# Designs tried in a protein design chat: VHH binders against Phosphopantothenate--cysteine ligase 2. Part 11

Target 1, 323 residues: Phosphopantothenate--cysteine ligase 2, of Oryza sativa subsp. japonica (Rice) (q0j7n5)
Amino acid sequence: MAADPTTGGGEAESFFRAAPPLRDQDRVAGDLADFVARHSGSGGGGRLAGVVCVTSGGTTVPLEQRCVRYIDNFSSGQRGAASTEYFLKAGYAVIFIYRRGSKQPYCRFLPEDSFLDLFELGEESDIQVPESHAAVVKTAIRNYRKAIDEGLLLKLPFTTIFEYLQLLQMVGTAMNCLGRQGMFYLAAAVSDFYVPWESMAKHKIESASGPLNMQLNQVPKMLFILRKQWAPSAFCVSFKLETDPDILLQKAEAALRKYGMNVVVANELANYKDVVVMVTSNGRTTVRRPSKEDDVEEQLIDLLVEMHSEHIMQLNQDVHKLT

## First folded at step 1 (VHH)

Design e1 (framework vhh_lunsekimig_d3)
Fold by ESMFold2-Fast, scan of step 1:
Structure e1 (fold): chain B 323 residues (1-323), chain A 120 residues (1-120)
Amino acid sequence: as target 1 above (323 residues)
Amino acid sequence: EVQLVESGGGVVQPGGSLRLSCAASGFTFSRYALYWYRQAAGIERELIASISKGGSTNYVDSVKGRFTISRDNSENTMYLQMNSLRAEDTGLYYCATYWRGLYSSEFDYWGQGTLVTVSS
């Protein structure tokens, strides 16, 4: 199903009104409010460069209300997990909205599907980490525990498109009080189409009488709502992934203008780990990792941190150019 | 202490063959992907072959069909069978094992290298 690139999709308010209730919504709201309050000002705390919301992994589209079947947007979560580590290193507090089962910060060295490969049985059946992993594991534990214990990392899991967008709305509105100190780093692979929650009950009934007849609706474009309503002063970074490099930069420039993003990070499916292009109103910057052992995210985050610092210091200017 | 030791390098004529070995110690060999890199004069060090823990292999185009990477988990050894050698295959051959990490230089393990010279 091709989508018209000029249409914005359905109304966001209608989506949220019809969505299923978010699991543990009150607890999430409380944790989020506490996290933002801890970092919105001084109370004897340390200095922060900023607060960033990183979204990571792919959304699923459930096909029935008691989800047995779904459509999955595949994403390892590599970009978001790596970037979270570099934001924490740069002195940010991070709200990490992530797909359950996707790559986690400080755990990117883990085998994809074999947790037990990390361990060996030593003498007297003691559980041991192999020597070649020991240094990496110890560093990961230290960095992860520091981030959690100092209240610098808040992890918010999602699986479905409904959970993802509900969390993004909650985080966006909560971060609005941070003004220009807030950043959104929107690296999650978000479904373009979904089955409306209310429509799922109807299709279950129809399935009892014959083949499943299912309609997919376009997911509302939340980037515009984030910029205009939820966090208008925040520094916003979105991602454009494309198979065809000839249209990638044109689509990135279009997204920058259409959604009022500060930066669109453009990358090709074939080499997204090796090279990215940062597209801004001031031009394009190509970022390439020095070797396959390095993270392209290291230089990417350094450049974004510099741009965000300039955004924070910008005097009394409306960054919305979409009038 | 993780250690990788290459062997099998030498001088051969064009069209000849060599088998390189990488003996590993200090880690559970069967759990890790392993790599052969080559550094030739005037060329940056490049990945030429890789083998996953499951035995899946990849090669750079210039050696595909001529080189074969393999592993023996019982002997903690990785091999590179090099056939139809050309003058441009001359260089230092390194074995390596690593994961993609923030500070790869602190967590990557390299051998000393073994010299392959293809000349007549």
Scores: ipSAE 0.000, ipTM 0.101, lowest interface PAE 20.8, mean pLDDT 78

Design e2 (framework vhh_podentamig1)
Fold by ESMFold2-Fast, scan of step 1:
Structure e2 (fold): chain B 323 residues (1-323), chain A 118 residues (1-118)
Amino acid sequence: as target 1 above (323 residues)
Amino acid sequence: EVQLVESGGGLVQPGRSLTLSCAASGFTFSKYAYGWYRQAPGKQRELVAAIYRGSTLYADSVKGRFTISRDNAKNSIYLQMNSLRPEDTALYYCAAFYKTYWGNQDYWGQGTQVTVSS
């Protein structure tokens, strides 16, 4: 199907045509094709609950083609990393599109600045983990190795808005064959504006060279293209973060209707670790973690998994009659 | 051309069994969810059973009596109906569903009559 201007496809097509080549594109395409093929039908051993694409972390906007300076849309990656753990626990295969340097599944316990502080040397110079952390580390290693060795976790790194959107297009297109079994969990913080690749300086911008002349264009609305072209029958979850709770719910409901999302997860910046609101066509559900030791993502993913199972079997509520 | 063709309906005594078959053609069988619906005289069409990639759903009125299954090699869907009751009398329809952003793609068979009577 040629890009349809009425669906925003022309804008998206123009963006991808003008974008820089994706690093390791052939390797990514091969890994992705193998992963999707393994989990199509009876692949992956036994019955899977589904295949989910989780996006995590924040995109950067480069200011130069040979990039030194960026505009960063910061996100720790906490939600995407935690959610990936719970999707794997729920029997999903996960394609994890993540910002380089953001939080990783099973590694959220790592010290922020001092990875080596997690370890100590014994008298025989063997590497040891202090007893107080040994159980957490062993559980993390077991879960991570199981996910990797059983081919249930595919990690695809990005840094720039260009890399992110190219990976999302590749994953969306590859997952289309999964139909209703596919899920998109779009937790990445995506830049609203970017500098077009062709208009960028080719070399480092010198601070003494005079004023910066930057043209900022709006990033095309890829949720639109994902829903209409890349994976139209997949279960799609997007995120809205706001400081004002009244505006938040209005924006979440608008996004649900405008972009054809199955669920919009609304959270306030002040309490996003403690509580979220799931917005659907059937209403709103508040999810709150029981204590500070719990993850809000545990109950959130349980509910999304239930909704996704209903989506796979949802025939009489979503059917039009033939004329 | 997309089509669904039902077979296996007929007149049966209460307590007996029937198997309905639905042959699908003209589209990619694995992409669609499938269902059996029924419509009794003067009533709305209702879902009886549905199947998608091994997941099944049943109406409360038939749960434990009816079984939906699929044969991917034959592009066919079946409804095994056990312990039939007079209230199961209806025209039974096979349906195929595929949800897209711009709406639902749905296809319906012509229906097959099931009558449960002594």
Scores: ipSAE 0.000, ipTM 0.132, lowest interface PAE 18.5, mean pLDDT 79

Design e3 (framework vhh_7xy4_2)
Fold by ESMFold2-Fast, scan of step 1:
Structure e3 (fold): chain B 323 residues (1-323), chain A 120 residues (1-120)
Amino acid sequence: as target 1 above (323 residues)
Amino acid sequence: QLQLVESGGGLVQPGGSLRLSCAASGFTFSRYYMAWVRQPHGKGLEYIATISSGGSYTYYSDSVKGRFTISRDNAKNTLYLQMNSLKPEDTAMYYCAKLYTGWYSDFDYKGQGTQVTVSS
């Protein structure tokens, strides 16, 4: 079948033209260009398994340009943070697009409200970690510093749907030059609807002004745009979360076909930490963690790395047939 | 150090079968994509079969699809190639290869090879 023309292309262009300017856009563009160039082959080490963009956490839809009211798609960021650790362990370079305040790689053990309980003061008023926590903290520091210092982890923060989609466009476009070496692991919880920036009240909405009237527009279908326009050769993994298991697999199979995904990872809200189903054109594979102490992401990432390796090797076989 | 030792080659008649084995050592075999590659005398190298680290995914060149089966036993650090319905054009040195996956990806090591000759 011929590829459908993108009916969302005009909507995406309109969205980006009307969006507020991305904070630190020039710095992000520079950091991203340097990161991709380091791993593009001309300057990169030949030991990488690939380059993956991991999206993590939930987007917010602001209701006012300069106020605190927003609609939040809740996500802890557990999936993306854990997966980033396993991708780094598997020899990937990772671009981590994350919601500010969500779970971070190597920091998932940190208590939400008890950060200072990880530390104590020594006799010289120096900061120390109690021996009961020292091993976990030291391992986290070593792994994190290695990833950052070796240029294997680039972190790009977002809060709003506008920031998220602007970052995804920049990363998708920049990674296109990596061809089949690129992977997208789209685990962020993305808003379906938004209030156009130009239509927003600049100040706090007051109840005394009468009934609240908001124009809600559908967020452009970015999975389709990513696959058809930004990075058509990349290995694309998307996520489907549902409360109803009967609908979940139907929606996952529909998304696989409709958006041209290589894999759709389907999970139920009730057990997403315990089990996931990988849906591909070749069928379904159920992945379960062995115990509550294990991460389901470990086996999930191992399987995705195998599939991505096959995707890359198809290119090598095609090249060798020409010689 | 890293070693790949192929065996099972030989002379066989057209339509016959052979089973190749590759014993791997010196690396964590279960973590790497593995391949069988072949080189006919005086010709280029051809990838014929590839298998993922866990064995879940396999790929075959069009020239051998439906006739050859690649498999692995991670407990024994061994790679296999079952070759059925052999043709004279399958005559080549067959190499077991450890694949490096990444931007510069190709195989980073191959064994000494085992000769397969298909002739009447």
Scores: ipSAE 0.000, ipTM 0.133, lowest interface PAE 17.9, mean pLDDT 79

Design e4 (framework vhh_8h5u_2)
Fold by ESMFold2-Fast, scan of step 1:
Structure e4 (fold): chain B 323 residues (1-323), chain A 121 residues (1-121)
Amino acid sequence: as target 1 above (323 residues)
Amino acid sequence: EVQVVESGGGLVQPGGSLRLSCAASGFTFSRYKYAMGWYRQAPGNQHERVAIISYGGSTNYPDSVKGRFTISRDNAKNTGYLQMNSLKSEDTAVYYCATSLYYGWEPQDYWGQGTQVTVSS
């Protein structure tokens, strides 16, 4: 029972009780239940390597109940989007919890600010994709439609820390029935502090009285709650990003022990696209992309899939399987 | 059709060595990464895991065999191996090879028929 004093079911339960209602909560719950059932015995689904929850992008902390001002934990969503593509390629079903506006699977090739540059007008003024890009775009559409139409990709959007944690709780609880087949790939940049909903100004903050005073509370430690309560048998991967390489690995090893993660993926801000270090109880493994044209996520996901397969094989074998 | 076949069992004196082989067929490496493991069951005892190896070669052993047994694999041949050294009478059991693959929502564990290992003088 030795836990961080700020970590516990009571604190998390209080947070969820006080949080604003999740947008379309009943529809999200229905979509999630249908998705999990599609990949369970009742759904009669096809071959599957596992089910992974990928979190992607950054959370915001609203400063007013009407969400006019906020603090943003920025993340492009590149890692989560790329990793989702490789998990789908590896035969996983993916629940993609993502920040609205962040990078999407199969759309990473799209121009960030110049979407219309993907198109040109033909001789009949019809909309065309230049021949030089047509093959890439067609492959993206084919892969995306296959994933959606075959029920292999469920997309759940968030913006605020409240929406993110409500979705994570719902997904964690729903995936608990998957046991060791479940994986959590927690690549979202999550706020450490927030303004409690009930303590927020209901309307736009005016600066008539001079300095703006805000009280921030610590966000409950959801990694521990996920590990302890929501999905105790799942394979859990968390991320640690640092600017200082000297402390990065020490912080990653501390997080592994503190939160009971199976893997902590450590990367330095300066080179996160080129190299990552996987930290486990058995040691460290460095993963490098072979060239600038490759994704580091391809080898990272391949190795995590191997580790997940090992985790699944740790099932307690009953005597009937040996007869 | 997935098939798992063990070989290399037999009679050996205490302190001796045996190498078990496990050949898996009917599936492909092109999409699936899978673990391989060795398990044993002696009459009157519960089954126990002896060794496990990931597709990449990471291994785990219980304390009862750690330092004496070594698991390895050849991915090109779909074959796993268990090198058993310093064998004891307590190691006498039927040894089973298993692979874990996905066919549907539940991981599918495929088991061999078992190979007898007897450690006796």
Scores: ipSAE 0.000, ipTM 0.195, lowest interface PAE 15.4, mean pLDDT 78

Design e5 (framework vhh_5j56_2)
Fold by ESMFold2-Fast, scan of step 1:
Structure e5 (fold): chain B 323 residues (1-323), chain A 128 residues (1-128)
Amino acid sequence: as target 1 above (323 residues)
Amino acid sequence: QVQLVESGGGLVQPGGSLRLSCVASGFTFSRYSYGAIGWFRQAPGKEREGLSSISKSGYGSTSYSDSVKGRFTISRDNAKNTVYLQMNSLKPEDTAVYYCAAETYWTLGYSPSEYDYWGQGTQVTVSS
C-alpha cells in the first residue's frame, strides 16, 4: 500500500521526516491535548458551538539552518485575528496558529509602531492609559482575558514553514477525535516553495561566492493530507487570493474540487476587506461589509457557523447502503 | 515582577533523596498561560546545566535532561505558587548549586539561555 501520488501523502511524510525538530513539541502536544479534551463533548452541555483551528499570518522560508536570510510570504494576519474574535463571539473554542508579530485578536486597532504612546506616566511614575484610549483598551483587555481565562483560546506561534506545517499536523491529528464538531479555517499565507533543511548552509551564505544558487522544492499540499488523513470529518475552509477577478472564481472552484474543501473563500487583493465570495458545491455566496467601519468577517463567520451546524446535523443522515 | 526563591538544599548521602522547592511570585499558574519554570544546576568550574522544566499552562507538561530522567521528578502546586524537584538516587556527581528559573514566553525547554528570571540558588552536596 504505497501512498497515492494524487493525495501527496508520501511527500508530506518525507517533509516531516526531514524537517528540523519542533522546539517545545512535548509542551505543545500536552497543551493541545488538554485544550481538545476540555472541549470534547462541551457542545451538548454548554454554549460551545464547536472547536475551530484558525491559521493566521504568513510563513517564512529560511535559507540557512542558522537563519539570517529568509523568504517571507507576508500577511498582516488581519483576517485570522478578526475571524477569531467572531468565532469566540459565536460560541466557539479557538486554536489560533499564528505568525509571530502578526495581528492578534482584540488588538487589531492598537498602534503597533507607537505602542508606548498608548501609555503615560502618572504623578508617582505609575503607568496610565489616557482617557481618549481607555474605553477601547479596556474592552480589548476584558474580551481577551475572558477568552483566555475561560479556556476558549489557545495560541500557537510559528515563524517558519517547518513550524507552521508541524503545528498544523499536530492540531489536525488532535482535533480528529472531534469529528464533525471540528472546523479548520485556513487563512494563513503559506509558502509554495521551500529550501530543504538538510540541503541548507549551516551558517551565513558568503557574499563572495558568486551568484546565489538555491534549490527550491515544492511544499507538499497539506490540504490533501488534512482532508484525507488527519481530520476527514472536519468542516474545512480555505482561502484563494487573486489580483485578476476573472480567474479568481475558476481557481476557487478548482481548489474546492481538488482538495475536497467544504468552502473556499475567494477574495481580490484590491478589496479583500470589503468583499469575499464563498464557493461551495451548492454555488457561490457574495459577502459585503455594510460600511468601511464594519468587518466583512462578521457576516462571513455567521454564514460559516450556519454551514458548520448543517454539516454537524448530517451525522444522523449519513446512511451507507451496501447493495 | 517575577521573583523566585529556592529552598530544601543540604547535605545528603549517596543514594539518598531531597525535595527542592521554588516559591514563585509576580505571576500565576493558568491552564492557558504560556511560559515555563525550570530547574538548573552549576558545579564549580562547570557551565550551568538544565535539568527539567514544567509549563505554567494546562496540567503542567514536563521535560527532563537525560542525566536526570527517571531519577528526578518536577511538579507544581498551583494553590501555593510552588514548583518542586524531587531528587532520588542521588550521586556525588549531583553536587551543585541548584537554581529555579522562569521565562515569560511560550518556550518549554531546559536550556539556560531561554530563561530570563533566576533565583539565588540552593546548595546540594552529596557525600558520605
Scores: ipSAE 0.000, ipTM 0.124, lowest interface PAE 19.5, mean pLDDT 79

Design e6 (framework vhh_lunsekimig_d3)
Fold by ESMFold2-Fast, scan of step 1:
Structure e6 (fold): chain B 323 residues (1-323), chain A 118 residues (1-118)
Amino acid sequence: as target 1 above (323 residues)
Amino acid sequence: EVQLVESGGGVVQPGGSLRLSCAASGFTFSKYWLYWYRQAAGIERELIASITRGGSTNYVDSVKGRFTISRDNSENTMYLQMNSLRAEDTGLYYCAAPYTFYGKSDYWGQGTLVTVSS
């Protein structure tokens, strides 16, 4: 039988056909294939709790093919970076899809405007870390090097919505072989609308012209495609961030049903570091940090790891599908 | 209506033990994370222990190895076993449960007073 465009993801297929080619696609594909193969039951001597794809930071929508102007979805990447550390601590291998320039795992202590204050010059003009920062930097280097050297952390950068969705498709399809051992932790702030590549201005938009008319298309529903086509057995976690707490939980519950997520994590912008609400088909769970010095992500990841372990042990596939 | 009632507080000497109880009603107890908070005089209320649906526990560093949180879903009761008590453990102890089913804040009990003194 011929493929049905509605069941085959017609909007997604059109998006990928029209998108600009992903830079370094063959290198990314090779790195990804090697990483997944290492953790899919053939490879290293360690037994993993699972493999998780963490998406982090905000996407941009370019307005020109040779992009100088764009629409930016602002996100620091704090949630994804912190969560990556706790997934690694919990015994996961992590594929970290991140916005270039966003917060990195083990580097969340770095100041935005005072990076060089972390260093000083020694007696022979060698680079040294001041005593006040030495313990934090030393721990960060050890943890980061261990994750990289043991092949437990793969970092895949993006900037544009096109790069993000191409990477998500590649990672989703590559992780399908992991079945229920795969998890998606979709914390990136993703653009709702984009300018089609072929309808885009090739060079910088000039202000001397009259009104600028831009055609905005809705970004295809990739969470639905991920669940139905790319990795249907994986444990999927998505995020809802809102300034208005009154509509936040309604939006989270709607997203859970609409996109077939196992968990939707709801948080308010004002207190996202202190408290989150996990929304599942079985109800709601509030997760709080004990103090300002603690990460809410520690408790959040512990609970998600527990739920993922239950998901891995289940034999009824219909429980985890959109039915 | 959701109700949380703490009990088991009292006066103990340093190195002593107490077991606190939190009796819960008005919600599906087994579905929720549960918390113990402590408030000392002049200090903001702090989270000291938590327990998940599956029984996984977390503690603030100052009580790790000394306090044990547990739950009995059949009795709708949460416990805090407190061993090797110190003067710094003196305060009001509150149990809390997230009540987000209708978008409401966490529910709090009235607290139970623990005094550690010679």
Scores: ipSAE 0.000, ipTM 0.177, lowest interface PAE 17.2, mean pLDDT 79

Design f1 (framework vhh_lunsekimig_d3)
Fold by ESMFold2-Fast, scan of step 1:
Structure f1 (fold): chain B 323 residues (1-323), chain A 123 residues (1-123)
Amino acid sequence: as target 1 above (323 residues)
Amino acid sequence: EVQLVESGGGVVQPGGSLRLSCAASGFTFSSYALYWYRQAAGIERELIASISSGGSTNYVDSVKGRFTISRDNSENTMYLQMNSLRAEDTGLYYCARDTSYEDWYGTSPFDYWGQGTLVTVSS
């Protein structure tokens, strides 16, 4: 009934028991089971490099059960969307856990505000994509349709911290059967605090009540639970974003040891699009994009794919041993 | 700066009771989950009890029904009431705080520890 006290900092089991039911949970579970089974060897036949779960975008914390007010831990989803494209290019099947409204794979060039800005009317009043964008859009459609139609991309949307953590648990548990073939690429910006569902106002908080008075609980540490319980043999990559580079590298090194991450990708807020530092037990590797037209994710994913291949090939390694 | 200070340890006979306190400062106490760990000689620290920011409690099987964890948010203090003490309960008891957002993605989950308070259960 109670969570295992050695699992992690928070009471994860209590969080999941008290969480609102995930909408379409049985459909998600079925889609996930089918996706994992398709790529568990017989369907892959040595063709796939692996299966990766990419988390992307930011979680929200609802303040009312009737969903009017939120605390938004905003992230554009650029990192996760770009990385998903490069994982697919590298021969992976991808489970993409994403914030609704965040950047999507192959669609990163799309305008944020106006869907209709993508289109123009031709002389025959047919819908057209402007000539200047036609090649990029055509390539995006081809790559996206190939990934979906060949069953290489499974998209699982979330909005709230409750949806996110329930999806992460379901995916982690389902991917456990993949052993070392599984990878987690945890690029979502996750809320640190939340309002428990059963403690939440069932009605909209009224403006006339004056200053907002809220009780916040700390979100349970799912990285520790993922590594210890859900998928102990998987290759795990986490992200750390900081303004102070000295603190950033110290925190990344601590994450490797304490959460048992295989790689921590350290980014400074000022230059996260230009450079990242991969921190592993073997040291630090700096990854820089060659130009502003390039994605730092391209080299980052290439290096992670190489490291994951090494992880898969490890013999006489105790996959449960963290230090 | 975050500080946790344990007190209330001592020598007690089997079957006796003891109350430990953990005084906290340097953070918004009511917003964090808090933990009691125990370390016996030559053994790594084990989590024995937890209390969430919402007041939910959890205990390791060996102390269920005997130990009660509680918190007083007005005093920034967490307690461990220990009843029916056994020789096996002997050890150094540590107060710990769950990590901040900066720690969510893998900064030390146990960076915020007290100094410990010694509990000895013997005749």
Scores: ipSAE 0.000, ipTM 0.242, lowest interface PAE 12.7, mean pLDDT 78

Design f2 (framework vhh_podentamig1)
Fold by ESMFold2-Fast, scan of step 1:
Structure f2 (fold): chain B 323 residues (1-323), chain A 120 residues (1-120)
Amino acid sequence: as target 1 above (323 residues)
Amino acid sequence: EVQLVESGGGLVQPGRSLTLSCAASGFTFSSYAYGWYRQAPGKQRELVAAISSGSTLYADSVKGRFTISRDNAKNSIYLQMNSLRPEDTALYYCAKGSEYDFWEGTYDYWGQGTQVTVSS
């Protein structure tokens, strides 16, 4: 059936049709298909708790086709990177959609500006890691190599809003065959507005040329499309970051209903490392880390894994999500 | 082209039942919320019932008497009206929401309406 421009699906399709080609699309499609096929299981079992797509970092909105100027959404990728480690620990296979340059799983301890500070030279000019870092680096290497070599971690990089949404569409569509065993953990900071690729200025924006006067279009509601069209049976977790605590929970509850999410994780900018609130149709659960040495993600992922297991077992109550 | 066509209205005696139907075309039916509005003589149009993919909403005046339902395979919405009262007399309109959830959105398209008259 042809898309009707009066439908919600028509707006999303128009966005993808007008987007620039995804870099390395054929390679990404092949890697993704192989990853999903490997983890679809056989004989009704499998050793995995599930397959989760984790999105991490912030999108950029290019203002020019040559990407000289852009709008960046702040996100270090700390949430997604830490959560990926805990999902792997919980027995999940992880598809990690991440912003290039953001925090990576098992590498959150690395210096921001200079990787050379991690090394020193020995007596014979051999490269060494200082004893103060050696144990952490060895653990990171073991965990990372195990995840990659056993085919449990697939890393898919993005920079722009176009790349992010193209990857999310490909992953969402590919994971649909996993049904309720699939989970989406949507922790990336996603742009609400974009400049259409075909409408972009060809030349660098000149500072002396006066007001920018550029039209921004609203990004199509991809969480809605993910839930209704790409992967309707998957367990979906989204994030709501708010500066005003008085309206945080009301906004999270509205977002839960608006986008058909299973869970909305609400947190304040001021204390997002210390406490989060999980909002579901059944109520609210507050998760607080016991100390500054702990990750709030550890308890958060434990609770989500339990909820996901219940979601898988409740297939008969969600017959409308069968497709 | 978006179209909503109501049917099932008529003259009915107090205490009886009537079922209204709405046939929708020109868009992806499953992607939107829907509602039933009514307009009584001399009054403004009011929302009677609404349905999204996972939730229903009813006006206090009809709660427990009316039931809204949807059939995505038939692109149709229904309003089952039980224990009808003279005060339910109105022109009933089917409406398509602008959003997936009726809690957040407005209604952007209406049908022409079907007349329901409750009297002896």
Scores: ipSAE 0.000, ipTM 0.091, lowest interface PAE 20.5, mean pLDDT 77

